VH-VL binders against o27280. Designs and how they scored, part 464

Target 1, 266 residues: o27280
Amino acid sequence: MDSMNVPEVLEIKRIVEESESVKTFIFSWDFRREVRPGQFVMVWDFRDEKPMSVSLIDPVRSEIGISIRRVGEFTDRVHGLSEGDLLGIRGPYGRGFELMGRDILLVGGGIGMAPLAALADEATARGMRVDALVAARTADELLFLDRLEAAGVNISTCTDDGSCGFKGFAHERLLTLEENHDMAAVCGPEPMMFQVMRILDERDVPAQLSLERYMKCAVGICGQCCLDDTGFRVCAEGPVFWSQELSRVREFGRYRRDPAGRRVPW
Short names: E, the ipSAE of ESMFold2; O, the ipSAE of OpenDDE; V2, 0.75 times the mean of E and O plus 0.25 times the DockQ between their complexes.

## First folded at step 22 (VH-VL)

Design if13 (framework fv_acasunlimab; at its last look DockQ between E and O 0.85; V2 from the best seeds 0.86)
Fold by ESMFold2, look of step 22:
Structure if13 (fold): chain C 266 residues (1-266), chain A 118 residues (1-118), chain B 108 residues (1-108)
Amino acid sequence: as target 1 above (266 residues)
Amino acid sequence: EVQLLEPGGGLVQPGGSLRLSCEASGFTFSKYWMSWVRQAPGKGLEWVSYISTGGRSTFYADSVRGRFTISRDSSKNTLFLQMSSLRAEDTAVYYCAKWYIGRAFDIWGQGTLVTVSS
Amino acid sequence: SYVLTQPPSVSVAPGQTARITCGGNKIGSESVHWYQQKPGQAPVLVVYYDSKRPSGLPERFSGSNSGNTATLTISRVEAGDEADYYCQVYDESSDHYVFGGGTKLTVL
């Protein structure tokens, strides 16, 4: 019970195939370590360690779920695991989403729906009305639709190719939706979040955005998880920010950082 | 430059009514949740009520629920508190306060005294 | 409902460090904000999100939050820091804002 944070080795209890490229890995979790939607964990496969979205927070069953998209060598190895296999988990880290009011709009792109699915569960448990705009490139990449529907979430969809729902970008669909929400939460590709943030600001809807960026130590010691060149760190000050906080950040929506901390275009 | 002004306090009898207003200037009023916070003489701060940016969602402390109504008018940059069925324990300085990131309050009015006494 | 507990008073000599505590069950999982109130004046936000300073506040104001205790720290205390100090959270389970009872800081 020391304040040091080392990976706890946990057994994969269950694997849910969310899509062809996304799996949710479910673990037993001791909720004396609180977890809130929008916080992240570091997943260790005994070779490398990467930050991952928490998509399921179930204190009643003492379970968490971590959704992982297959995008490279680390995630390929993790996707090859089976129930009963082991992973190391550190965390949770970072600032989670903050809720207030009676209704919330969720806007998620791709894997960005993972932390928003956890938030939807918390919001519905509080009795809030939840509207979700779920965006992806194609219909096969829309995540968590059945789970959101079962929770009573009012779902709107869009796909870049028009294979499901509105044909176009999330911000274009948003312009056709109800304007009056108490708050919003946004997670997905940073260019999408920038456009969505502008619309929500014009509508006077307070918004929180989740910026999940590359990081090594999860507490900002290495400097690689930055929003700008002066060291404003995602893992230390976020990953969840209110839109007011992001208006001061020149990098948001314009650049990302590679593992060496170098600025590169999106 | 940025300011909240609360005219409208005064003396009322128990069971009476009073309407407070809070006039905002120097910021975009419609973008922010707004609250009323009160302070009884010699006591600490007590949150009273808040209202969403669109005015559709309202919340109240248990001590005032059913007796007080918060509202706003964005065309006048004004927050209101309609108080009814007033009691001696409602005697306080009433502040309006602007929402800030983290669910804090960054801008407060100077407050207006409401005294409930026979 | 969620309760925040503050000591009624703290005394400190000028130039020394004042620490004002705010106790709450698992308050380390909350975002804690601090207000200064001088006699006859409205509260002023001095720390938000546990440890961030609003623009224009001196660096000698700082905060921390862990476990069941949040702390406002004022280093190199000046006579002008004499005031009442309140901590505040938002309690999501009740949808209420919650203030601590306040701490009178006396500078001797």
Scores: ipSAE 0.811, ipTM 0.912, lowest interface PAE 1.0, mean pLDDT 88
Fold by OpenDDE, look of step 22:
Structure if13 (fold): chain C 266 residues (1-266), chain A 118 residues (1-118), chain B 108 residues (1-108)
Amino acid sequence: as target 1 above (266 residues)
Amino acid sequence: EVQLLEPGGGLVQPGGSLRLSCEASGFTFSKYWMSWVRQAPGKGLEWVSYISTGGRSTFYADSVRGRFTISRDSSKNTLFLQMSSLRAEDTAVYYCAKWYIGRAFDIWGQGTLVTVSS
Amino acid sequence: SYVLTQPPSVSVAPGQTARITCGGNKIGSESVHWYQQKPGQAPVLVVYYDSKRPSGLPERFSGSNSGNTATLTISRVEAGDEADYYCQVYDESSDHYVFGGGTKLTVL
């Protein structure tokens, strides 16, 4: 067993309030342990454990950030924490994003922007041109805009209610954009990702998509995050998948399995 | 059948130019990055260049930058490598290769020999 | 430039297990792919993403990646496995594909 499977108890160094429902928890990180955008960590509050994407990777400050949306009991507890409090972190796990080309499109919805924000930082640091389509239900739920702008990202926004940017869904906004990119990275609600992937495929833009599934072990042994038909384990073969891989996954964009293993629609 | 065919190799003098072609069949050419990889006689594999699906971005090995130009024509399912200012050290079998997930190459042509000699 | 280091040769008796290593400073952070090349033939992908096997490849071929070393393992080696094997990565810092120097596998 690799030492990476043991949670390291880390002090919350800083908390950034991204929105009403999203906080970024910043930790000191030893970068001898490599972490890449798109990978996830298991966050342990000494009662429960949940997978969370890394949203900030800062080798200069020796920090990582984990953005957590308040959605349930676990995240409620975590959101109640303060700077100086402790969390258990194990990982990173999974396959992260792979960068190629000079021109990348990021399409993110809600908390899905978390890993993409980290990717944006890396891409811009490498001198890549980064366009980001940031989607949310309302303007107040748009994440990381200031951060992305500061990084030199060209931002387009869309909101369901039209309170900011394009009124509509991410895939609808994408249809209005004519420019293609060398590749795309996508993360958000699976229905959104499904539609976005289709559009990108039609445009011959290679795409990577980060899936969200219920993950327990994070090491590919429990099978809880196994995708039907292919046997892909989101925690091991993912969470980032190429569109080519997801094209083989029939359940993608259609249903997922709940903690009990039952099929539930999106 | 998935296939890459590489015509265009041959003998060329130092300082000369040569254009290689790679014709793809059996898969949707326009959806994949494409690459050129060469192998000098009795030597290992050396990446030469790759191009994005739309041809928007091209990348080159340091050894060929400024001399070689990669391009593609989706309408013809063809990848090109324009070589100029050829040198003896450019002598090699040139393979075209199809991008695969993870930035691997899953399909290779049989290669075409380029010999640069006076 | 980023360099992948392979042993120049590995010898193994038929039926035994061959292990070919690929070393690099960024191996731990990069996905490693492996190619088999028989004399006079084009390379063939045998392992990708460190340990994944392309369709059609026998289960005898496997890969692993630990630390700064990737390993291609060929179990129950056959005479037909005699070939050159190359590891390959993509160096994001330079946007270069990088191949190892290759390893000649000899089946004794």
Scores: ipSAE 0.918, ipTM 0.948, lowest interface PAE 0.5, mean pLDDT 95
ESMFold2 (binder alone), look of step 22: mean pLDDT 92; pTM 0.944

Design if14 (framework fv_acasunlimab; at its last look DockQ between E and O 0.81; V2 from the best seeds 0.85)
Fold by ESMFold2, look of step 22:
Structure if14 (fold): chain C 266 residues (1-266), chain A 118 residues (1-118), chain B 108 residues (1-108)
Amino acid sequence: as target 1 above (266 residues)
Amino acid sequence: EVQLLEPGGGLVQPGGSLRLSCEASGFTFSKYWMSWVRQAPGKGLEWVSYISTGGRSTFYADSVRGRFTISRDSSKNTLFLQMSSLRAEDTAVYYCAKWYIGRAFDIWGQGTLVTVSS
Amino acid sequence: SYVLTQPPSVSVAPGQTARITCGGNKIGSESVHWYQQKPGQAPVLVVYYDSHRPSGLPERFSGSNSGNTATLTISRVEAGDEADYYCQVYDESSDHYVFGGGTKLTVL
């Protein structure tokens, strides 16, 4: 990796168990380095480095939180850490969500709800009405419900297996919800985001969607995070895009790329 | 061809009222936030108001709040500005402007002059 | 009440580079957009998102934004570039759009 941006080694201040598979790691943070919802950091465990969304932005307590799903070797190691242990953090990077209007719809799938929880806090602090559709495979995987409720967010849920709320996919639940919002923010599995984006476009609701791609440098130099049809780098021009920007991207919702650049279904 | 057209403005007495319109063509009007921006003679640009795509959320500069009302009619592809209690300082060229990604404006009308004088 | 400050004028010879600044408190955390306005005409978007160029604009127009200053750069200035230039942000704290006071670019 290039040494253009060296990770700062930070102590884990607190760990919040959000679900069986998701933990939020909280660090002290100097907010002279501004952080916005939708931006990401590179988390270094002294062996490997992965992008993670910021899920908590608390300037009053001088804290950030990073929510991490346990899905592989890197995240297994990080989940094994305790308060007081160390992680390297680079960032923040990327373009965050932009707010306008008086109300916003959030649509989050799984861990994708993490950056939207941070956005919900900012939107409610601005006096916006916030509706959230929180989706997961099962009830036990629904994230941030208590936090969203405490912030005054109006929550709808859906689960693939029907164990909580609407049985089905997020876009199916969305079809049964109120159609009028000033804007929307969407984050989750890319197939879900594609279907949700199409519905929001039909409803004339401007939407911002947060994408994930393989990242290496995080500053736009290495090309690993590029979208195939546009040359946009998810780490620099994204990860948050307006839906108008994504209309030019053929791969969105259809496939992803491995580290060698090969097209791979997700 | 993408266009915004403001039909002619007018001369209005102080305390009077005037309704501006802005007709859109060449794009799907209902998908975009819309704004009014004004420019007093010899002065810079001043944002006046914007309205959400559905028309339910409206925002105003402090200088016009309570006197101006922005609205839209998707069936006519038209943006409106109802101006009331007009003052001399409201004299300006009024532009309509279309939202663009990043909260910019990419399409502007040619502007219409509103003159408030007795 | 967010304020953007621009110099009232900038003069440059043809073929040289013009730099027009837009000052604002922590403007580097905002997305800055730039407009060109010729006399008697509507503004035209020339840069958005700090540094993105709209389709059809020559690459001579570019922008940057960091700290307390955003800058519009016009390289290889032509007589046709003579115009007023405005910077603009959206201030989320007030839910208002904000324009700078404008800069008159004179091409000598």
Scores: ipSAE 0.818, ipTM 0.915, lowest interface PAE 0.9, mean pLDDT 89
Fold by OpenDDE, look of step 22:
Structure if14 (fold): chain C 266 residues (1-266), chain A 118 residues (1-118), chain B 108 residues (1-108)
Amino acid sequence: as target 1 above (266 residues)
Amino acid sequence: EVQLLEPGGGLVQPGGSLRLSCEASGFTFSKYWMSWVRQAPGKGLEWVSYISTGGRSTFYADSVRGRFTISRDSSKNTLFLQMSSLRAEDTAVYYCAKWYIGRAFDIWGQGTLVTVSS
Amino acid sequence: SYVLTQPPSVSVAPGQTARITCGGNKIGSESVHWYQQKPGQAPVLVVYYDSHRPSGLPERFSGSNSGNTATLTISRVEAGDEADYYCQVYDESSDHYVFGGGTKLTVL
C-alpha cells in the first residue's frame, strides 16, 4: 500500500472566498508528490471524507488549493474552518487532464471550474492559448474570473439568468463560439457536459471531461464510483475521461448512482 | 476494417524531397490526431510529427523541424508528410499512426520505406 | 530531452512471466504506453495508460507504473510473444512523443 493512502494532516494556510458558496482552501504542498489538474484529493475533516478537485497548483509558492462548494453537512463544517485549522488530505488520485496542442477550450460550470482553473494555469504557463467558457446560474456564481483573466485566459461567460455574459446554458453559448481549438476540457453539471461533448464531437474537437461520482475509497476498490456497462471506476480510470471513453458509457448524462447505489436521474 | 495505408516511399538523393501519404479507412479520420513515426533499419521507433484534428497545430521532432511538414486532408481521409532537405539519417520505415486515448497510438500503417542515398 | 530507458533484451522460458521495464525521470507521473513489434510488422498497442489493455489483447499482458519505472508484464509467455517491445510517453514540456529504446523479448 502506498503512503499516499494515509491522510496527511495539513494546516489551512489561506482561505479565498470565491463566491458566496465556494471557498478555496490553500495548503502547503510538497511537490515531490506530483499533482495534475483534474486529479482529486480526499479531504478529511476528522469526521467524514469527501473527494475534491485541486483548483490551484502553485509550485513556486509550494501550494495547492482546493475549492469547495457548500452543499451539505461536510462542506458546511469545512466552510466553518479558519486559517490555521487542520484538515486531512490524502492523494492526489485519479487521472488528470492531458494537454495537447496550442489552443485549448475550457468549458466549466459552477464548481466545475475548479479543476479547469488549475488546468488554465498550466496551459497558459506552457504558452498555450486558452479560451474559457465559464458558466453559472448567476453572475455571483461565476468562479475564478479574475484569476483566469490575470493568467491571460480569454473568458466568455454565460449565466442562466443573463446577469453576466450570454444568457443561457454553456452549450448554447458554445454554439456561438468559433471553432479554433485543438482540444477541450470540460467540467460541470453532467447534463451540461453531455451537451457540450456532443457539440465538440460534431466539431471534431477532442475533449476531456471530468466526471463527478460518489467516491468512497478513491483507490478503485469499493466500486461505488463504477460506471455501468463499462466498469470504469471514476476514481481510478477517471475522473477525467476522453469523450471517446464516455461515448461507451450509456449512463453518462442520463443518470448517476446515489450514495446508496441507486440510479437517480440528473 | 480499420486501416492506414502508406504509399509514397522510395529512393531519394540527399537534399531531395519526398511526400508521403497515409490513407485512412474504417474510422472517422477527422476526429483523431495523427502522427508519423519512423524506424531506421535495425533501430527503434522515433516520433517524427504530430497534427491536430483540424490541422491547426503541428509538432515536430527536433531532428526534422524545418525540413518536414505534416498536413492532412479530411475530405480525402489522408495524412501527408512533406519531406525536404532529406538526409541519409532520414532513411527509415515511416509509419502513420492514429491517436487513441491518452496520447497512445492504436492503429498503425504497415509503413513505407524511405531510403536517402546518393 | 526526455529519455526512456529499456533493457536491450529480456529472455524468458515458455510459460514463465516476462517483465520489461521502462525507466524515466518521474515516469510514474506520466502515462506510459507499450507497443509490441514483431519482425517485419508494424507496432501494435498492447498496453495504454500504464495498465489498460486494448480490446482484443489477452489478459496475459499487463502493465504498471510507479516511481521512476513502468513495467510491462507478460504472463504465461508464448513463442508468439517474441518481439520488440517499446514504451512510450508524451513529454508535455517539449510536446514530443518519446519512445524507449526497445526491448527484445526472446522466448527460449
Scores: ipSAE 0.911, ipTM 0.945, lowest interface PAE 0.5, mean pLDDT 95
ESMFold2 (binder alone), look of step 22: mean pLDDT 92; pTM 0.945

Design if15 (framework fv_acasunlimab; at its last look DockQ between E and O 0.89; V2 from the best seeds 0.87)
Fold by ESMFold2, look of step 22:
Structure if15 (fold): chain C 266 residues (1-266), chain A 118 residues (1-118), chain B 108 residues (1-108)
Amino acid sequence: as target 1 above (266 residues)
Amino acid sequence: EVQLLEPGGGLVQPGGSLRLSCEASGFTFSKYWMSWVRQAPGKGLEWVSYISTGGRSTFYADSVRGRFTISRDSSKNTLFLQMSSLRAEDTAVYYCAKWYIGRAFDIWGQGTLVTVSS
Amino acid sequence: SYVLTQPPSVSVAPGQTARITCGGNKIGSESVHWYQQKPGQAPVLVVYYDSQRPSGLPERFSGSNSGNTATLTISRVEAGDEADYYCQVYDESSDHYVFGGGTKLTVL
């Protein structure tokens, strides 16, 4: 909507340290603007604006949470903020996850667990059985485990170095898990999502995957978030796609684009 | 070609039973949620039931819960609707429909008429 | 329990634009799908995800969804567009599919 194109300046109400590199920033939110798991917001620090996934949706407390990994100059500045400081927020944008059925498998890698944590809360509140595979490079980088456990989620973990749970990649752990789910939701590094999608397709498990792409306008008019071969705009037709939609996308799992639009390998 | 074929249907007395089948071809049946949707003569579309890809999870409209049972056999590419305790208001054309992205239906059978009357 | 409301009928002259509405509480937060049904035939999906067209549908079929109203728009209406049109959502709170009551489009 046009009103969602202008950032609203909001006070940071609370900060939760999720890990050494990830913080969740909590804001008051007027839920007349609906928010769904898998949607994103543009976070403005009065210099730059970056897309961030919503990780907490709490209508009872009138709060949203936005989880941000420290990876560069923008996120370093945001991580340096305190409760009471201000950020601009516009959105939400994009297509969120859709729920069907009685059970769901979540597969998250790194910060990709952020939107899946919000989805887990919604799914458990609806009475669905939720299994989550939480992946990271090391144990210290596994996100949201206590929150997921408190919600009644059945958690499996894997780490590249074996420091917690299965030693190996998410798709390798997935091969050892129950095969039958009504649906799945996947978010994380794109190479991981590609491998996970392939396994889920072989198991006849319908899956939704959340993609990351460069964004500028967030409302689908600038073309910066388009996928090759389809013309899908990640900010409008995504960021969440069904695996059937992605099976036709040549770039998925093969390469990404830098801010200048150049193809770079994963 | 992609097809859904609903052989069956017919005239049934109130309180009677009937099993509908829907045979799928031209797509991988086991990968899709499936639904039954009905349409009473001169009326609109009414969703009846759906079933998950593995057949483990089933859902029913309130008007049919406890009387109808949806099932599937992926080895035969066939969807079923077992109807029991039939009532006059169950008189309708029954369509089977294939899930499409966004929780829509892209492929429909041509429908089969079920008439419940004395 | 989610209800979709459609006008019972809409009339339009050939070559003009038809607009068929589907009302629902906060329907703009739902994904809305549209079906065309000609007499004696099965429904055909003509719009999904509010505004996307299935392969093979002409560009003159389009859709929008915001607030409490979704709209199917048919530009340059032809006699062959005369049909019943249904909107549909999935209601996550009940795990039920929901259809609107249908709109008969008459091309005069």
Scores: ipSAE 0.822, ipTM 0.918, lowest interface PAE 1.0, mean pLDDT 90
Fold by OpenDDE, look of step 22:
Structure if15 (fold): chain C 266 residues (1-266), chain A 118 residues (1-118), chain B 108 residues (1-108)
Amino acid sequence: as target 1 above (266 residues)
Amino acid sequence: EVQLLEPGGGLVQPGGSLRLSCEASGFTFSKYWMSWVRQAPGKGLEWVSYISTGGRSTFYADSVRGRFTISRDSSKNTLFLQMSSLRAEDTAVYYCAKWYIGRAFDIWGQGTLVTVSS
Amino acid sequence: SYVLTQPPSVSVAPGQTARITCGGNKIGSESVHWYQQKPGQAPVLVVYYDSQRPSGLPERFSGSNSGNTATLTISRVEAGDEADYYCQVYDESSDHYVFGGGTKLTVL
């Protein structure tokens, strides 16, 4: 067993309020442990453990950030924490995003922007041109806009209610954007990702998509995050998948399994 | 059948030019990044160049940058490598390779021999 | 430039297990792919993403990547496995594909 499977107790160095429902928790990080955008960590509040994407990777400050949306009991507890409090972090796990080309399109929905924000930082640091389509239900739920702008990302926004940017869904906005990208990275609600992937495929734009599944072990042994038919384990072979891989996953965009392993629609 | 065919190799003098072609069949060519990889006689594999699906971005090994140009024609399902200012050290079997996932190559042509000699 | 180091040769008796290593400073954070090349033939992908096996490849072929070393493992080696094997990564810092020097596997 690798030492990476033992949670490291880390102090919350800083908390950034991204929105009403999303906070970024910043930790000191030893970068001898490599972490890449798209990878996830298991966050342990000494009662429960949940997978969370890394949203900030800052080698200069020796920090990582984990953005957490308030959605349930665990995240409620975490959101109640303050700077100086402790959390257990183990990881990183999974396959992260791979950057290729010079022009990249990021399409993110809600908290899905978390790993994409980290990817944006890396891409821009490498001198890539980054376009980001940031989607949310309302303007107040749009994440990381200032951060992305500061990084030099070209941002397009869309909101369900039209309170900011394009009124509509991400895939609808995408149809109005120019085809000028070598690859795309996508993360958000699976129905959104499904539609976005289809459009990108039609445009012959290679795409990577980060899936969300219930993960327990994070090391590919429990099978809780196993995708039907392919046997892909989201925690081991993912969470980032190429569209080519997901095209083989019949459940993608259609259903997922709940903590009990039952099929539930999106 | 998925296949890459590489015509265009041959003998060329130092300083000369040669254009290689790679014709793809059996898969949707336009959906994949494509690469050229070469192998000098009795030597290992050396990446030469890489091109995005739309041809918007091209990348080259340091050893060929400024001399080689990778391009593609989706309408013809063909990948090209324009070689100029050829050197003896460019002598190799040139393979075209199809991107798979994770920056791996799953399909390779049989290769075409390029010999640069006076 | 990023360099992948492979042993120049590995010998194994039929039925035994061959292990071919690929070393690199950042290989643990990279996805490693492996190719088999028989004499006079084009390379064939045998392992991708460290440990995934392409369709059609026998289960005898497996891969792992840990620390600074990736390993291609061929169990129950057959005479037909005699070939050159290359590891490969993509160096994002330079946008270069990088191949190892290759390992000649000899089946005794």
Scores: ipSAE 0.910, ipTM 0.944, lowest interface PAE 0.5, mean pLDDT 95
ESMFold2 (binder alone), look of step 22: mean pLDDT 92; pTM 0.944

